VH-VL binders against b7kms5. Designs and how they scored, part 90

Target 1, 80 residues: b7kms5
Amino acid sequence: DTFETVRNTIRIESEVDESLRQLCHEERITKETWLEAAYLYLCEKPEELAQVIQLAQERLSQRKAIADYKRAKTMQERFL
Below, E stands for the ipSAE of ESMFold2; O stands for the ipSAE of OpenDDE; V2 stands for 0.75 times the mean of E and O plus 0.25 times the DockQ between their complexes.

## First folded at step 5 (VH-VL)

Design gc4 (framework fv_iratumumab)
Fold by ESMFold2-Fast, scan of step 5:
Structure gc4 (fold): chain C 80 residues (1-80), chain A 123 residues (1-123), chain B 107 residues (1-107)
Amino acid sequence: as target 1 above (80 residues)
Amino acid sequence: QVQLQQWGAGLLKPSETLSLTCAVYGGSFSGYYWSWIRQPPGKGLEWIGEINHGGRTNYNPSLKSRVTISVDTSKNQFSLKLNSVTAADTAVYYCARVPYYYDESGYWSFDYWGQGSLVTVSS
Amino acid sequence: DIQMTQSPTSLSASVGDRVTITCRASQGISSWLTWYQQKPEKAPKSLIYAASSLQSGVPSRFSGSGSGTDFTLTISSLQPEDFATYYCQQYDSYPLTFGQGTRLEIK
C-alpha cells in the first residue's frame, strides 16, 4: 500500500536529544526511523513496553512537578 | 556567519607531539561533530577523528593509539594532539564540522572548514 | 575500511565543456557520498551530499549521480572558476574515507 508520513514537532530533554542524535549520526539512521523502530520493537515485547510506559509516566510527573514549582515561585514573587 | 580559525605548531621533529587548536566563531558548538582532517602532499584527504560538545570522540583506527581530540566548550574550541610524529605525518591539517543527521535527507557535509595548518615533520 | 578511488587522477578541459569525474567505493555505500571542490591553498567546499543532492548556493551546472559503488560528478558547462581539485567522501561507515582527488586543469 501507500507509505504515508506525518510531520510532528516534539520537545524532549536536551541531554536526551543530544544522546539520541549522537547515536543516529554514528549508526547512519534518523530520529524518525529510530523512533518508529523502537516503538515497533517494544510493541512485540509487552513486558518491556510496560516498563517504558512506567518510565515515561515518571518523567512526565517530574516535568509537571518542575512546572508547578516554577509557577509557585512566580506567584510568590508576584505577591511580594 | 560561522568561521573556524586554527593555530598550532607547524614545524616538528620526529617523536614530538603535534598540537593544533580550532576556534569556532558565530555558531553553536552543540548539534555538530567537529573533525580533524589531514592532507599529505600529493595525496587525498584523511579523516583523523571527531568530537562533539559533550566530549564524545570517534577516531580513525589507523591513528587511534596516537591521537587525542579534546573540547573546551567554554571557549568554543577543540584541539588535536598526535603523539610520536614521523615524516609520514607531514600534511596540511584542517578542522571542520558536520551537523548531526537532521532528517531522512541523508545530509552529511563538512560545511565549514578552518584555513588549514601545514605541519612539517623533519629531522 | 572503505577505499574510495577516483578517475581520472587529472583531466584537462576548456570553458563550456561537459566534465565527468568518477568515484568508486570498494564496497556498497548506498547513496552516502559527498563531493567537495578544493582550490589551491584553500580548504575544500562541499558541493553535493547523498550522492545527488545539491548544496545550497552551488550552481545548478553541478550534478551528482550513482548509488552502491559507482558515482559520478558532472559539470554540464565548465566555467573558469570550476578549475580545481574534486574529492569524493563516503559516510556510510567509520572511518570516513576520501578519494585521492581529481585535478581539473585548463586545456
Scores: ipSAE 0.277, ipTM 0.791, lowest interface PAE 4.2, mean pLDDT 89

Design gc5 (framework fv_iratumumab)
Fold by ESMFold2-Fast, scan of step 5:
Structure gc5 (fold): chain C 80 residues (1-80), chain A 123 residues (1-123), chain B 107 residues (1-107)
Amino acid sequence: as target 1 above (80 residues)
Amino acid sequence: QVQLQQWGAGLLKPSETLSLTCAVYGGSFSGYYWSWIRQPPGKGLEWIGEINHRGSTNYNPSLKSRVTISVDTSKNQFSLKLNSVTAADTAVYYCARVPYYYDSSGYWSFDYWGQGSLVTVSS
Amino acid sequence: DIQMTQSPTSLSASVGDRVTITCRASQGISSWLTWYQQKPEKAPKSLIYAASSLQSGVPSRFSGSGSGTDFTLTISSLQPEDFATYYCQQYNSYPLTFGQGTRLEIK
């Protein structure tokens, strides 16, 4: 493969990060190589890729709902 | 800053269970694996196993049938139980901390150690 | 299991000497090797990780090199406090394994 890389900064859910770090520790791999392998594997599996995209859409919707709830709670507290 | 203190039984008879506990002070319990390592008198080091704050364990296959490591995250403590001891289990036992093997630095060493506990198995 | 073999098993040296200790892995471990120093009656102290990276607070006279199967620890100018036993350890795969140790004694 190629040794040319780019640096990315991403924010993921704390529990998922902890679980992924544990997997990487036990399997002696890095988060970078896991991400590359997972994406490349899924690109060869259109049906599985579609399922992963659906899960990602659901998780995004959940994060938006949580953000909306927190915003509403802050407004409520200002007017009590 | 970070300190590991350990305690447990010193003298055992063959067939008994070895029990040691390690307490962590002055640092985060999460983000690390917590290990047990032993050293027979005059010999080298042998890794026994490790546990994280979530209770995930990895054991040395040579000891897996006899070893159990557990955590009490509310007390920042982890413990070793080794069943069916023999004279070959006579050693100084150390607890130690190691960071997760993950993405950037390749940093992986036992950076803090307990004081050690001598366990002697004799009849 | 990956076997780690150190050489020599012991050596005698004088303050000011350059000392080299070697460690060989039975199979490739990339750079995933840590060096420890252990003094009598004490727990080991980490000196070098990832074969060549110095731990914080460790004097610059300690250095490590190597990759794959052959590794060296060098002390460029031996000091009185450096007389101890040194261990290499691989963390490439489970189970984690240590070398048998090299005892550095005063001449």
Scores: ipSAE 0.287, ipTM 0.803, lowest interface PAE 4.1, mean pLDDT 89

Design gc6 (framework fv_iratumumab)
Fold by ESMFold2-Fast, scan of step 5:
Structure gc6 (fold): chain C 80 residues (1-80), chain A 123 residues (1-123), chain B 107 residues (1-107)
Amino acid sequence: as target 1 above (80 residues)
Amino acid sequence: QVQLQQWGAGLLKPSETLSLTCAVYGGSFSGYYWSWIRQPPGKGLEWIGEINHGGSTNYNPSLKSRVTISVDTSKNQFSLKLNSVTAADTAVYYCARDLYYYDSSGYWSFDYWGQGSLVTVSS
Amino acid sequence: DIQMTQSPTSLSASVGDRVTITCRASQGISSWLTWYQQKPEKAPKSLIYAASSLQSGVPSRFSGSGSGTDFTLTISSLQPEDFATYYCQQYNSYPLTFGQGTRLEIK
């Protein structure tokens, strides 16, 4: 039963999405198939996978910092 | 509903530059490529090139040395310039939207077209 | 460049006829082919994408088939509004290329 699929909701940076749309348009692939191929490729390349995970962790930390800043700004504007 | 409207000079002499502009109304300009396609009288269609809102272009190699497509994202417009025209460039020129679904489908069509602009090159 | 060749270049038919138009690519294009209809003095209208998928709003009498290099567009029961020129277009690789067109005219 190959190619049974699940629907996921993913939020990515707008600039990254735009670049990915351009790549998919020019190569005639979809973002779903690109994501699957990229993950499968990296799973067979442990050193490259580790580098991607490190970048992902850095990007996650950046998003958390931005969220924390927005929360603090909202509290300051409400009470001070 | 998306509508494309185009305008520009219709009568040219050999060696002049062809200039046409296409404006997009009623829909998002970003997220798509936008093409120019021409059709000489009584003949078939020829793809000239495409541009996205970021200014990335792909051109037909047969015209690449003479063609420039540019975008004005603030006005949702894109423009064609074709240098050094000859009688062989006489054609109806169309702007069109490239519809490519990269999310869940890899199909391509030109789904919205401008009204067409007849460009005549004669001495 | 991928050359697209349509056959026939012109075809005469009567209302109610089954009409088949063919398109051949000079190299394999998978199913990356769109069919268009163009009426005189109008911009083309897309009919079929991915060789066989009907565009929304296009009558079911239109159908497409084929993969690789050989493709067909079929109109199962020709109607008066179907007399037009038909074009195939490949989108497998740049530059995008069209067939020379097939003019469908009244017998």
Scores: ipSAE 0.072, ipTM 0.738, lowest interface PAE 5.7, mean pLDDT 88

Design gc7 (framework fv_iratumumab)
Fold by ESMFold2-Fast, scan of step 5:
Structure gc7 (fold): chain C 80 residues (1-80), chain A 123 residues (1-123), chain B 107 residues (1-107)
Amino acid sequence: as target 1 above (80 residues)
Amino acid sequence: QVQLQQWGAGLLKPSETLSLTCAVYGGSFSGYYWSWIRQPPGKGLEWIGEINHGGSTNYNPSLKSRVTISVDTSKNQFSLKLNSVTAADTAVYYCARVPYYYDSSGYWSFDYWGQGSLVTVSS
Amino acid sequence: DIQMTQSPTSLSASVGDRVTITCRASQGISDWLTWYQQKPEKAPKSLIYAASSLQSGVPSRFSGSGSGTDFTLTISSLQPEDFATYYCQQYNSYPYTFGQGTRLEIK
């Protein structure tokens, strides 16, 4: 039988996407199976999972800061 | 419509360097590996190596010491150099494209080929 | 290196025949196999990828099946333009390797 799956659309940085596609080609896997395997592997390693979460939080913080800057700049340009 | 057009060496003497170039028309250079494959007269196909847009290469170990594949992304071209040729290198050489996105039609197959270049190595 | 062995090395057939060509890998390659058709003095043309998926523009009389080590290419009703040499190729491991070819000749 086929496993039940969910379809997701995710926005990631273009450089990361290109690197991941390259890895998938070289290793003969798909982005979906890499994501599943990475998550399942990290769930068995709490200390490494915590480090990954920390990196994710940092990246999210950076994206929020960039978004805030762009909004402020757009408002300034609109009203000047 | 994607088309690969190749040109380069035809007649070589032993010890010389084989040089071929392949130009890609009608398609994006990114998202693909670009390969060289050869076929000695009356024989089967042998994969030589591949390169992507970023310059990452994989070579057939049997040829690795003599082969270099390079890319010129500004011209949508990639090239093969094979050093120290012998009569055993006499073959038709083909360039070809491999899509590596798993959702692309023809993924991981040589889906478009150049016309081929006959290279003869003789004294 | 993974060895790809095709059988038969040659076969003779008539227009309208059902033709089957087989390919065996020396180790498991999952579905990572492509079939090519090559006519004299022409570049090969990909017919089937991922063992069973038809390339765009290829007639539906061509089909592929198999997984692991044993694969088949079938032409359900042979046409005059189908007389050619057929190659299988694996993408499971570097270096990519091809079968020795099957020459399909007119009977």
Scores: ipSAE 0.000, ipTM 0.644, lowest interface PAE 12.5, mean pLDDT 86

Design gc8 (framework fv_iratumumab; at its last look DockQ between E and O 0.03; V2 from the best seeds 0.00; counts 0 for: pae E 17.6 > 2, placed apart)
Fold by OpenDDE, look of step 6:
Structure gc8 (fold): chain C 80 residues (1-80), chain A 121 residues (1-121), chain B 107 residues (1-107)
Amino acid sequence: as target 1 above (80 residues)
Amino acid sequence: QVQLQQWGAGLLKPSETLSLTCAVYGGSFSAYYWSWIRQPPGKGLEWIGDINHRGSTNYNPSLKSRVTISVDTSKNQFSLKLNSVTAADTAVYYCAKDLGYYDSEDWFDYWGQGSLVTVSS
Amino acid sequence: DIQMTQSPTSLSASVGDRVTITCRASQDISTWLTWYQQKPEKAPKSLIYAASSLQSGVPSRFSGSGSGTDFTLTISSLQPEDFATYYCQQYNTYPWTFGQGTRLEIK
């Protein structure tokens, strides 16, 4: 097997990112390898995966709401 | 990862219409806003406008009267039309991925390779 | 429109130097500012977003600061690959606008 990495940009909410960064530092791992490991682990855990997906969907909804608000505000300010 | 590939005519005469298309690969097209930015030779960057997968657009007022940005979700493509071009429209045109509709930030993290459009008589 | 003014327009520096580029907005843009690096015949590359957040994969020698109208990009120790043109961009209010650029050349 060949091991290749792909370029990726992941933006994490600041508080989560800080907490995750701290964990990774303490455990001498990286956010990237953490994510890989977590995904692989969850692939074998359908119930846990479903829970994570649900949580991810909730967080996405929050991001969407924030993004919508920001754009609305931006447009409003343009016409003031 | 997201990749943007753009194409279109590079040489125009005054009064013609600029037409460029940008294809998106490796990403969720519907999840982001997509922008066009241009850069005259040796000069700075100018944001032209953006569009989402629903066709909602925002345009730079400086170009609004001449600019149309459209989207083809079936092809994961978005396009730029700029009418009545002049020498002032000579520039490298970039398509770019905005951070994302589901993110609160709006900067450009992926760019096309750029298309040089020269307007000359 | 919000005008973004960078300073200086150009500067020369040597490898290892500390370099500072400033960007001033004509209006308060909070922290909705991004710094880009552009090399010849290449598209810009985002370095810093939200005024001070380092883009993934960008070396830690790059840093950004500021809020409101005054912003700064700092390269703590200039490397050979850092010679390029740098742009700031506000995304507080449509239309998005860029600074005129700062060309960083080797001394």
Scores: ipSAE 0.014, ipTM 0.687, lowest interface PAE 8.3, mean pLDDT 88
Fold by ESMFold2, look of step 6:
Structure gc8 (fold): chain C 80 residues (1-80), chain A 121 residues (1-121), chain B 107 residues (1-107)
Amino acid sequence: as target 1 above (80 residues)
Amino acid sequence: QVQLQQWGAGLLKPSETLSLTCAVYGGSFSAYYWSWIRQPPGKGLEWIGDINHRGSTNYNPSLKSRVTISVDTSKNQFSLKLNSVTAADTAVYYCAKDLGYYDSEDWFDYWGQGSLVTVSS
Amino acid sequence: DIQMTQSPTSLSASVGDRVTITCRASQDISTWLTWYQQKPEKAPKSLIYAASSLQSGVPSRFSGSGSGTDFTLTISSLQPEDFATYYCQQYNTYPWTFGQGTRLEIK
């Protein structure tokens, strides 16, 4: 590989990760090449990029809502 | 599991405003869009519009000049107002979940019981 | 708006028959299509989402296929409780739109 790369870790919901893993296995590609290709492809398509960003924002909001619920419930039970 | 209950006035005169409310139980109100859909007696379905918990709306262009959808997040409720009704607005009105997320929750279908609204004339 | 056209408008079949209902979109909608079943005086019930994914609790005799503009709902072995009207709906592009419906009669 002539490209410089950076090692990192991301957290993906388990059902999404399983689906992505299966896709990459079937297509004989890696997750990292899929991520790079998906981003580069979307950069050239403003309407599709906007749709992906909208979905990502809603998923982020859902993760925050679940985390806030768990935090609030823990604090309530700590005092009860 | 999600449940939707709806209520509002069922008999209107021409030029009045239709007003319906839908309450969402047993689910995450903030995780989905919520829609209004109508069905004239003996006919097909027409999507009216939807709203999310932040008040962002999408309306059917055919109705946009007359329709307002609003949300009360503190009560997990959303409402439909349709101005200047005519006999053509006579239909069963449904509230429904219409948000397509890729989590397991996106795979359930939930509709309200339906409200018959009749406009005389 | 994307128009959804169903065929046939009405269909008569016997218990045990294989039934096929089609839906055509006026524009490419990828796989963003849902099939509904509606019985008299009831709200519609989702059967298939994303063109081919079976909704939880729906019998396996129901299946969906297609992408782009042409979509098919199949009931592999018709049962007495399958008497209903069936609708397709696209959710690719606002406004969401429905097909005109297919009324299925069983003898």
Scores: ipSAE 0.000, ipTM 0.583, lowest interface PAE 17.6, mean pLDDT 83
Fold by ESMFold2-Fast, scan of step 5:
Structure gc8 (fold): chain C 80 residues (1-80), chain A 121 residues (1-121), chain B 107 residues (1-107)
Amino acid sequence: as target 1 above (80 residues)
Amino acid sequence: QVQLQQWGAGLLKPSETLSLTCAVYGGSFSAYYWSWIRQPPGKGLEWIGDINHRGSTNYNPSLKSRVTISVDTSKNQFSLKLNSVTAADTAVYYCAKDLGYYDSEDWFDYWGQGSLVTVSS
Amino acid sequence: DIQMTQSPTSLSASVGDRVTITCRASQDISTWLTWYQQKPEKAPKSLIYAASSLQSGVPSRFSGSGSGTDFTLTISSLQPEDFATYYCQQYNTYPWTFGQGTRLEIK
């Protein structure tokens, strides 16, 4: 089975999902094939890959900050 | 589950304007394109056009001069107006969710029940 | 506009038969073709999307194949409920276009 696949479930920001869905509509491609192509392309371009990883790290930090804020707000509401 | 309900229709005279509305229940209205498709009695299917929640439209060139599709995102509704009707516009009109490409939710289509529009003098 | 041509335009068959209908696009549409089943006075029902993928709830006796310009819908063992009109549609290039239909009739 040369092209065996795995099924993954991922959550991304709603605005990004909407924009990517529109791109896929315009270009006639699937989310799966876009992800595969983007990764494979970036693997051949180390400088661009490094920039993407940096952006990913920044977005991860933002998600952590949001999660921390929501947790703090929940604690405040519980004890107020 | 996504369900489409359509209304407006009936008997029209030549030169009048056809007006139909489709309401989308369940699912994400803002994620998809929404189509109008017609079928004259005993004939095949003809795509009229589609629209997204931002009002971006695509029209069949054969109908473009007479067709307007509009969207009301607050109500999850989209509407078809076809002006200057003739007997050739007699058909069952369907609203439908477009098939898309992105992911598994795009791969399902959903159709309204259809509205018969008869144009006669 | 991309023209979609179905073959045959009509076909008579018996329950249990293997039935094949074809659809040809005038231009390359990759795999962006769907097959519909339509029964009298009903909206079309999507059977196959992306040329070869079964829609949820569609019996496994239905299968699709093809890419580019030549596409096939196969019913491996025809059932009484399968007598209907079948349409192909391309969704690669606007405007969306349909084949003329294949009427599957009881022999």
Scores: ipSAE 0.278, ipTM 0.809, lowest interface PAE 3.3, mean pLDDT 90
ESMFold2 (binder alone), look of step 6: mean pLDDT 92; pTM 0.942

Design ix1 (framework fv_iratumumab)
Fold by ESMFold2-Fast, scan of step 5:
Structure ix1 (fold): chain C 80 residues (1-80), chain A 122 residues (1-122), chain B 107 residues (1-107)
Amino acid sequence: as target 1 above (80 residues)
Amino acid sequence: QVQLQQWGAGLLKPSETLSLTCAVYGGSFSDYYWSWIRQPPGKGLEWIGEIDHGGSTYYNPSLKSRVTISVDTSKNQFSLKLNSVTAADTAVYYCARDSFYYGEELYYFDYWGQGSLVTVSS
Amino acid sequence: DIQMTQSPTSLSASVGDRVTITCRASQGISDWLTWYQQKPEKAPKSLIYAASSLQSGVPSRFSGSGSGTDFTLTISSLQPEDFATYYCQQYNDYPYTFGQGTRLEIK
């Protein structure tokens, strides 16, 4: 198919989603086309792609730390 | 592809220790938490606890005094021991993988063992 | 512990029907909710994660919605293979807790 598409569902931070939604509204584009364009652009810019990957790794690490902290806090509070 | 196979206890007497083992085939063992979940006949699901490859455990407080989950990283296996069983512990016991997915942070049970029926009766 | 309450406990429906099952958490859980389908003598299968995200390989007739404390699972056009028990589960807090289940039966 020439324009074969797949549906993906992703979970992102609320404030990031709000900001991206506003940008897409103002520029008259969709989140789908913004994501495609951003990825394609970065694939042609190895140095920029590496910076984005580093940011993604840091954000993933922070989300894990928050989840782990919540787990530890809940268990600690239950161990009375 | 990930596959979980479990084996262990079937029929127990009250006060005995329940012992089940789960082996993980395919995929990475060390990148996930691994859980035990049970389901009494005709009832809903109850989470028992989880363990990672390093031996860090989190247990359901309702079972914490009786439960031990252990891991054997060389065999990609983890095991459940539940002490001092009673008729209330009669259930199908499942092992499961806590999901971990790069690209999306997901925390749910995505692969399950076949289940082991444990019956406690005198 | 966070208590998960499903309604109805059982529901009878016909092929082609639109079915809605609800789940309520006793405390806010954001989107940390998964829906499972369990057929007789089988382990549960995850259908929806993060309250509204369809699991890969699950038919598009399944959808989830909600946030905070109130959640719904909808089957837009019931098929014969959909008769099963459905469970919600929260991942916001330890211990992980499940709803009591909704049994979907042939009318």
Scores: ipSAE 0.000, ipTM 0.631, lowest interface PAE 11.4, mean pLDDT 85

Design ix2 (framework fv_iratumumab)
Fold by ESMFold2-Fast, scan of step 5:
Structure ix2 (fold): chain C 80 residues (1-80), chain A 121 residues (1-121), chain B 107 residues (1-107)
Amino acid sequence: as target 1 above (80 residues)
Amino acid sequence: QVQLQQWGAGLLKPSETLSLTCAVYGGSFSDYYWSWIRQPPGKGLEWIGEIDHGGSTYYNPSLKSRVTISVDTSKNQFSLKLNSVTAADTAVYYCARDVYYLGDSFPFDYWGQGSLVTVSS
Amino acid sequence: DIQMTQSPTSLSASVGDRVTITCRASQGISDWLTWYQQKPEKAPKSLIYAASSLQSGVPSRFSGSGSGTDFTLTISSLQPEDFATYYCQQYNDYPYTFGQGTRLEIK
């Protein structure tokens, strides 16, 4: 049977991707089905979902801090 | 939805201090830089400066000696003070959100409504 | 400071026309350029960033191209709501600088 599907292009940390690829290979599943299963599982576990959201917020904050540092460094190099 | 609302100055005399405040409603305040931009009547746009939630500022060198931008994180507000105004400071002043530090992003996705400041004797 | 020069300063066009506006930087800015639309007595609205990336909610008839010093904004099929003043802005160098504007008027 056929499901309605979408193709998403997402960028994740290379180290995380390598680890996930290894897990998927060992367990004989795909990254796509792991992502679907993980989300569906967490939707039924509100305490665990909250922990994952907190981790996601922390990781996003780290990415923003790195981006801000790079921008500030570029400005300093161009302006005295 | 994100909204920026501004208030403060209207009519000023030469040598006075221009004071404007911008309040941010909806969305995140601490994850962005916040800018002031002005536009003299019938002319183009001039960037004044920006501030983050921690109080770090960058000012346009042409205005740096007269400009102070400050932030009140408890109210999600930031303000502009421009000292020693002259007729050349007559303009519509805008506050705006700067997203450029989110990586390969851009400045100014949301703007305030604008405040007309007229400097005359 | 980097000077941004737009061409033309004004143009007249009809609904359905293809319109192009150009922007030139006085030195290389890579693709660190954004385009804005401004209607009378309103704040500017961002249309395009990184020279060619369309902002969310902006109609697909708007497109941007260019890199380095020469940039173009194109409106492929002009609509009545597109009559406005358009500005380019560089964000490669401090201070941020804007072009002088291009006023798009009904023929």
Scores: ipSAE 0.000, ipTM 0.590, lowest interface PAE 14.1, mean pLDDT 84

Design ix3 (framework fv_iratumumab)
Fold by ESMFold2-Fast, scan of step 5:
Structure ix3 (fold): chain C 80 residues (1-80), chain A 121 residues (1-121), chain B 107 residues (1-107)
Amino acid sequence: as target 1 above (80 residues)
Amino acid sequence: QVQLQQWGAGLLKPSETLSLTCAVYGGSFSDYYWSWIRQPPGKGLEWIGEIDHGGSTYYNPSLKSRVTISVDTSKNQFSLKLNSVTAADTAVYYCAREGFEYGSDLYMDVWGQGSLVTVSS
Amino acid sequence: DIQMTQSPTSLSASVGDRVTITCRASQGISDWLTWYQQKPEKAPKSLIYAASSLQSGVPSRFSGSGSGTDFTLTISSLQPEDFATYYCQQYNDYPYTFGQGTRLEIK
């Protein structure tokens, strides 16, 4: 009665998802439990958490750049 | 958690300028694109245009000569002006957020409540 | 401009039915397609993006499929709150364009 879950939909890079799916299959765990465990583990390790946050910020900047590029390319094609 | 509130519509006469503002509450403003969409009574949806926090815009070519979308980043607001309105511009106007935070999927995931604009003499 | 055509334009169904709505693009849009649900006098609600990805908070009875030009929205077991108008929208190319809508009505 004290355990509650939330359904989240997340979009991750296909190659990363495929690798994670293989890991989960081999280790007999789920993506949900891997995500929970990874976050909880990193919360106990401040230096490693900081490194992961930095990588996340870099990947985030790259996603924004890709989205902006796609938009600019579409606009360019409109003006042919 | 994120909510869009819009205002500034109502009854207009032909040739007047339509002006609507949308305010973003409870979420990030600078990490998204912001759109205006309209829907004439009993008809489908038409995309008007979009803006980012830096003020870069793209407008639907069918409306480009009459449309201006602007942004006020200090207030987390963006606005639509449509010049020289006619009866054909009678519609419910919606503001909307485009895309996941930092994602490449630029779809409208959060919408304002809508503003009915009626153009009649 | 990319034209989006939905089929059927209207559909009557009963609670518990499996319902399918289709959307066709006049040119290839990969998976850059969103499905929306709109109830009378309300703003549209996004259900599915990237043709098949379920929006957070949307019931799992909704699913999307397709790529390129032909797309399908499926409701596996229709509920009373699902009677609404459904729209597809492409975001592959400017201007973004919507289908004409499919009105789902109680039989």
Scores: ipSAE 0.000, ipTM 0.630, lowest interface PAE 11.8, mean pLDDT 85

